# Designs tried in a protein design chat: VH-VL binders against Rusticyanin (rus). Part 8

Target 1, 147 residues: Rusticyanin (rus), of Acidithiobacillus ferridurans (p0c918)
Amino acid sequence: TWKEATLPQVKAMLEKDTGKVSGDTVTYSGKTVHVVAAAVLPGFPFPSFEVHDKKNPTLEIPAGATVDVTFINTNKGFGHSFDITKKGPPYAVMPVIDPIVAGTGFSPVPKDGKFGYTDFTWHPTAGTYYYVCQIPGHAATGMFGKI

## First folded at step 22 (VH-VL)

Design a1 (from p1 with light chain S95D)
Fold by OpenDDE, last read:
Structure a1 (fold): chain C 147 residues (1-147), chain A 120 residues (1-120), chain B 111 residues (1-111)
Amino acid sequence: as target 1 above (147 residues)
Amino acid sequence: QVQLVQSGAEVKKPGASVKVSCKASGYTFTDYYMHWVRQAPGQGLEWVGWINPWKGGTYYAQKFRGRVTMTRDTSISTAYMELSRLRSDDTAVYYCAREDWGDYGYFDLWGRGTLVTVSS
Amino acid sequence: QAVLTQPPSVSGAPGQRVTISCTGSSSNIGAGYDVHWYQQLPGTAPKLLIYYNSNRPSGVPDRFSGSKSGTSASLAITGLQAEDEADYYCQSWDDSLEGWVFGGGTQLTVL
């Protein structure tokens, strides 16, 4: 379920990501990794994901790792989701992605100084995946990334 | 103590550019979006655009796209609005106003405004 | 001319109740966007008066109240006082213009 955090807490949580940035890629190592992704609005009207301050970066995660995913919605006025799928782009306005794991569901909208965040665990096998926002129109306009 | 301090009045010729500054104090500059709203003499309020001081992202009203540029300097907690190709109907008081990250759409703190006069 | 329509002026005697309407459309208030209100005293910058349709910031007396229904919003002022003489603006988001919009403003005169 979704929990609430203040902006300072959100900024602190973003620092918990265990990946290392190289170009447009965030590389993770080890048996246990922590991915912290935020839904952001760098410029209206199209939201995006940010991981380690990168927009929709490619995530390189070891196969067989235990992946703790923390998703935070920092985009005021709009809900978002963080779902993992094997289906790649392009995505329709109404995406049908068939998530491979129980994702975050739809986030609440930031309000009264509080931001919604949630987490789930994923155990990826070798392969290519994508993280996608299932809110209509978001993935279609670029709110997705590659894993 | 919490306030937005804007730069002084400007007088410009048509075709020129103007850059207005807005310095925040008494609060964390990057915890709020900074909006710009103008008001022509004797007229109502008109939204110009916003900037996210944290990431630097901007969004402008359709009317001003191509003529307005919003920037910020986080080291001095200052936001800037530059309007180019000025014309007489750009004459107005320009306000900066903050919007809390956790709230959507309302401006809880305003600067005192900067009068920009465009005349030949 | 303004996207949100307000009466250009309203007036009342001290102690009376006055209301200021803010009429939008299906692309703004009718689309479900919240309405906020600002008070602008003569020669000063606007001040937040009501946010999220009906909430008062600290320091705003409870004689100020806001409501929203359908495509319209309303600001009510009870126990009208001389210091309430000002311009009042409603504000919301408009999908067609893809931006925040204001009403034309209402000048409140205290008789």
Scores: ipSAE 0.016, ipTM 0.642, lowest interface PAE 7.2, mean pLDDT 92
Fold by ESMFold2, last read:
Structure a1 (fold): chain C 147 residues (1-147), chain A 120 residues (1-120), chain B 111 residues (1-111)
Amino acid sequence: as target 1 above (147 residues)
Amino acid sequence: QVQLVQSGAEVKKPGASVKVSCKASGYTFTDYYMHWVRQAPGQGLEWVGWINPWKGGTYYAQKFRGRVTMTRDTSISTAYMELSRLRSDDTAVYYCAREDWGDYGYFDLWGRGTLVTVSS
Amino acid sequence: QAVLTQPPSVSGAPGQRVTISCTGSSSNIGAGYDVHWYQQLPGTAPKLLIYYNSNRPSGVPDRFSGSKSGTSASLAITGLQAEDEADYYCQSWDDSLEGWVFGGGTQLTVL
């Protein structure tokens, strides 16, 4: 279920991402990795994801890792989702993204100074994946990234 | 009183560097990204980049990469923009501008600007 | 030519309606990015006038309105007043420049 966080708590969660930034890539190592993704961190336009302060970065995750994902919606205007698929871009305005192999579903919109967040665990097989927002229009206009 | 107070006007020669300050008051400095926007005399607005004062992360417009450095001192709620290897076409008023968390790149609070004149 | 194109100047008499266009491309407004507007009175810093295409911040008169369609945006001012004499700038994000961009500005003269 979706939990609530204050802005200080959101900041604390964002610091828990275990990746290392190089250019537009966030690289993870080890058998357990923690990915912390936010919908539209300040400084960048809607629609986007931010991981480790990078807009829609490529995530490099070791094959066979346990991936703990925390997703936080910091966008005061919309709900968003963080969903993982093997279906790559381009995406239609009304996306038919099936199958979703792991993900969050749609977040609540932030209210009264509180931000919705949730987490899930994912066990990827080797290969290429994408993370996308399934709100109509968002993936089509760039709210996605590669894994 | 919520405001951004910028440092005074500067006159520099080509090839020098300038560092402009922007002090935030009346709000939590680390909760808001700080942008820098410049305006050459008689010209329009040009975005320079931003700093996240919480983590210190920065993002610069392509035009300024390699010449601009944005920093902050959270103990005095102050952001800085340093521009190096100044040219005459860097003459402009440099504004700091605040962006709220959870909003998309619009600036609800501006400093009064700092005139930087690059003249030989 | 600016990435976002605005007319250099517009004029109107008190009480009239004026519009200011902001023309972009598929790499900015046409990519679905929102447009924000700023008013800059002579000798002052810009002030937020419209955000997310059509929203007014508290304290901005309702005679200011904005819209977006296709690759363009428009600022409308009704009931034009002398104090509206200012420069007006649109803002959006551009994918090619990978950054925020402003229009070239429009000088509004109240006749």
Scores: ipSAE 0.314, ipTM 0.715, lowest interface PAE 2.8, mean pLDDT 88
Fold by OpenDDE, fold request of step 28:
Structure a1 (fold): chain C 147 residues (1-147), chain A 120 residues (1-120), chain B 111 residues (1-111)
Amino acid sequence: as target 1 above (147 residues)
Amino acid sequence: QVQLVQSGAEVKKPGASVKVSCKASGYTFTDYYMHWVRQAPGQGLEWVGWINPWKGGTYYAQKFRGRVTMTRDTSISTAYMELSRLRSDDTAVYYCAREDWGDYGYFDLWGRGTLVTVSS
Amino acid sequence: QAVLTQPPSVSGAPGQRVTISCTGSSSNIGAGYDVHWYQQLPGTAPKLLIYYNSNRPSGVPDRFSGSKSGTSASLAITGLQAEDEADYYCQSWDDSLEGWVFGGGTQLTVL
């Protein structure tokens, strides 16, 4: 379920990401990892994900880890989702992906100028995955990343 | 009052560097990205880059990469833009402008600008 | 030279309606990126006029309006007043340049 957050709360949540940045890759280690992704932060084009101030970075996560995913819609005026799939690009305007885990769903637009966020848990097996926004046109224009 | 106060005009020789400051007041400095936009005399606006005062992350226009450095001092709510290897075509008024979190791309507050003149 | 194309100048008499076009391409406006507009009065810094294609900040009168369609955007000014004499700039994101881009600016003269 989606929740509301203030800017200070958003900043606090962003700090909980356990990954380490190297180039365009965020590497996670350990049995429990926390991925915090945000949508459409200032400085990046619409639509995009941001993890550790990186645009749509590749996420390197250990197989078998428990992954807590927090997705924050930082754009107050637009909806987004964070879904994980084995289907890679390119994506159509109306993406047809087969999510491997229950994702975030489409974000609502919070009232009172607040941000929306939600979380879910994922247990990846070895392989390649992608995180994708299922809002029409978003993935098609580049709102996705590799895992 | 909410405002951005920029440093005074600069006159530089080609090849030199210039560092312009922008002090924010009346709002939380780290809640806004700070952008820099320049305008050559009689010309249009040109985006230079942005800095996130929160953690100091930066992103520069391709044209200026390797020649521009944006920094900030959160203790005094001040952003800095340094441009090196100055050329005559760098002569312009340089503006700092803020962008709110949750929004993208538009600047709702501008400094009054700093004229940087590059001439032999 | 500017990525977004604007007419260099437009003019109108007080009370008239004027429009300023902002023509982009498939790598910016045509890619679906929003357009923002700024007003720059003579000798002053730019001021936000329109954001996200058609929204007005507080203090901007409703005689200013913006729209976007396809690869272009437009700023309309109704009930033109002498105080509207200024330069107007559109802004968007460009994928090829990987950065924010402005139009060349339009000088509005009130006759």
Scores: ipSAE 0.125, ipTM 0.765, lowest interface PAE 2.3, mean pLDDT 92
Fold by ESMFold2, fold request of step 28:
Structure a1 (fold): chain C 147 residues (1-147), chain A 120 residues (1-120), chain B 111 residues (1-111)
Amino acid sequence: as target 1 above (147 residues)
Amino acid sequence: QVQLVQSGAEVKKPGASVKVSCKASGYTFTDYYMHWVRQAPGQGLEWVGWINPWKGGTYYAQKFRGRVTMTRDTSISTAYMELSRLRSDDTAVYYCAREDWGDYGYFDLWGRGTLVTVSS
Amino acid sequence: QAVLTQPPSVSGAPGQRVTISCTGSSSNIGAGYDVHWYQQLPGTAPKLLIYYNSNRPSGVPDRFSGSKSGTSASLAITGLQAEDEADYYCQSWDDSLEGWVFGGGTQLTVL
């Protein structure tokens, strides 16, 4: 289910991410971690994810942690998704990404100064995962990251 | 009214630095990226880079990396562009231009421009 | 050379239709990036004319239109008026330069 937020509320939600930045990696620790991701476009012609002020960072999450994910669509032009998969790049322009192990599905397009957000909980097993947007063309042009 | 007000014209010698300001009014400064675009006399437009006023992140065109620094002061809704080691071919009108959060890189509001002349 | 190529000048009589081309490559328009257009009246800052290839902001007359196809874009002006005399710039993103680029500009003269 998608909820609405104003831009000040979005900024407040972004501050709740519990990761630590090192280079292009955001590292999480502890038994419960909070990942806050946004779909963003400002400054670039292509969509990307932002986590802890980094574009499409690698996320390092302890195996066995409880992962609370908040995803916010701040891109006024499109709906987006934040979906977790074991399938690595490259991705087709018209993606058929299977399996999706956790995620959000497609967000509403922002309107009237409001941005859609949703959250989910995920319990990862050890291994490599990717987070992707399934809007056609987005993952193919780089809207994804590694976990 | 919604506007961008830029600092006045500057005359500089080669090797000096210049810092141009751009004050936003009539809208929430931190909701919009600020770009800088220059135009040499009788020439076309050239993109310099952008700053995110909320978090202070920057991105510069390759041509200006190492010579340009963009900053902002959110308490006075003002963005700055500093260009160092000036050369005569840096003579141009420097515009600030606003990009909406969630836009695809078009600029819906422009300052009047600041003429920077590098001579002598 | 400009990454996006525009004719240096075009002209037309009042009431006529003119077009201004913006020719790119596979690293910009041909990669699927949108094109925006700006009008610059003499002695003024640029003004947004067309965004996302074909959309007009409020206050821009519907006699201005834009399109994109392949590696090129086009701005069309119908019902040409004396006030349309200005410089026109296209804008897109270039993957090779990793940045925003403008066309070289087109000076429109109304005869």
Scores: ipSAE 0.388, ipTM 0.751, lowest interface PAE 2.2, mean pLDDT 88
Fold by OpenDDE, fold request of step 28:
Parts: C-alpha cells; sequence; structure tokens
Structure a1 (fold): chain C 147 residues (1-147), chain A 120 residues (1-120), chain B 111 residues (1-111)
C-alpha cells in the first residue's frame, strides 16, 4: 500500500539504496538488494526516475537475488508507477506494456501535498527487464530504465 | 520571515566575471530548487537556469551554457550565480527565485534583484 | 522577441474587467505545458500570481483568474483596482529552447 512521507523522510529513504554508482549504472551485490527509486521533476515537464541520485540508470542485479524495491513519488499532484516488464522501448503515449512481472501500480495523489512511497519484492528470472512508468506519456518521453 | 537576500549591485567591464549571491532564510534551503532570472533595463524576464541546493545539480538555459556557473553553500543557505565573459547585453537585474521541490516551473519567492552593469 | 506573445499594454477603469492574453505555439503551451503568471509592481521583483494555469497562491485575491486552452493562456482581472497597475508576465516551458520561457510582458494601466 502507498504511504506518505515528508521531504526529510524521502531524503533519508533514498540513502537506503544498496547499490554503487559507476557511470550510468548502479550495481548491486549480495543475495538481497534494496533498490530505492524516486520519480522526480527537477524543474522539467518530463518526469524521470532517480536511483542513487542517477537519472534513469541501468540497474545491475545479481542473478538469483531478491530485490526489495522502494518507490517514492516526489511529484506533488502527479501520479507515477514503478513497474517491471520484459518489454523494452520504444513505448507509446498510451502504453500497452505486457507483461508486467512486478511493480507498484499507480501512485495516488497525496492529499496534503506530501510525497508518496510504497515497496514490493521481486524475484527476477533470467533475462533483461525494464522499469517503467505506466502513466500515459511518461515512458514515451523517457521515464524508464533497464534492470 | 521567508525571504531571499541578494548581494549588492555590481559594475564590471566587458570580458570580466560577476558572481551574485542569494541567501535564503525562513525556510529549509535544500527543500527548494533555486532559479535565476534576469531582466534587462526596461525589458522582460529571461530564465538563466537552476540549481538543486541538496545535491548541487544544475541545468542552464541553452543561451548561457558554457558561460554560467551556479553553486551553493548549504552551511549558510546561499546560492551563487557566476556569469563569465561579460558583455554589455548582460546588463540586467538578476533575480534568484525558488521552486518548490516536487513541483515544477513556477517561482513562489523572489529576491529583490541584483543590478549588474557591464560597461567599458 | 519573447517566445510567448503578450499585448504590450492594456488599460481599464476601476471596477472593470480586463484580460491579458499569452499566445504560444506547438512547442510550448500547445505541447500541453502549464502556464504561470507573475505580477511585477513598478520598481519591485516579480510576484507569483497564478500557477498551474488557474491556481492562486495565498494572498492573491479571487479577482485574478487564469485559464489555458490550445496554444494560448489568459489572465483575467475583475473589479480592477488602482493597485493592479503593474507589468504582468506569463511563463511556460519550450521544447525547442529546452527551457523555461516568459512572455514579453503586459503593462496594465488603471485609468
Amino acid sequence: as target 1 above (147 residues)
Amino acid sequence: QVQLVQSGAEVKKPGASVKVSCKASGYTFTDYYMHWVRQAPGQGLEWVGWINPWKGGTYYAQKFRGRVTMTRDTSISTAYMELSRLRSDDTAVYYCAREDWGDYGYFDLWGRGTLVTVSS
Amino acid sequence: QAVLTQPPSVSGAPGQRVTISCTGSSSNIGAGYDVHWYQQLPGTAPKLLIYYNSNRPSGVPDRFSGSKSGTSASLAITGLQAEDEADYYCQSWDDSLEGWVFGGGTQLTVL
């Protein structure tokens, strides 16, 4: 379920990411990894994901790892999702993404202008996956990454 | 009181650099992006760029890329805009203005502006 | 020269209704980007007047309203008062410039 958080809480949650940044890639290690992703609008009309302070990075997950994902919507008044799929780009404005193998679903709009967050656990099988926002137009404009 | 206090007027020669400061008070400095907007005498507003005071990330208007540098000192809640290779058409009042993190595009608090005059 | 087009000036008598247009293109307002408005009193810094097309910040009277449709936006002022005499600027995002853009500004004179 979706929860609410203040900005200081969001900043603290972002620090829980267990990955290491190298270029445009965040590399994780161990049997259990914790991915913290945020939907952000840093003064732009086009939303993006940030993971470990990197914009839409490739996430390298160890084979057979358990992936705990925390997704944070930092956009006031906007909805987002963090969903994992085997379907790669390009994505349509009205996305038809199948299959979705794991994810958050659509974020509600917080009532008090606070930030929203939720989490899920994912056990990836072999293959290439992508994380995407299923809000219309978001993935089409670049709100996605490889995982 | 929530406010942005900017540094005083500057007079520079062409080719020089100017660094304007903007000190935030009354709110958490790192919770807002800081934008810079300038206004030439008798003219309209022109967006220069923004900085994320938390991480230090910046984004500049195409027109100013390579010539503008935005920085911040979180310990004193102060943002800086440095413009190099100044020319006469850089003469303007430079404003700092904050943008709420999580929102985009609008500036709900402005400094009083800093006049930068570039003349030979 | 401004990316968004505003009339250079508008005028009205106290109590009247005035409107200020902000005309964009397919690369900004027409692309669906939100429009914001600022009021700049003589010799002062701009002040946020309208955000996200039609929302008023605290302290802005309901005499001020904003709307957006197609490639244009509009600011309406009802019950015009002497204190409304100022410059007004619209703002949006432009894809071609990859940045925030302003209108040329409109000088409102209260007769």
Scores: ipSAE 0.133, ipTM 0.769, lowest interface PAE 2.9, mean pLDDT 92

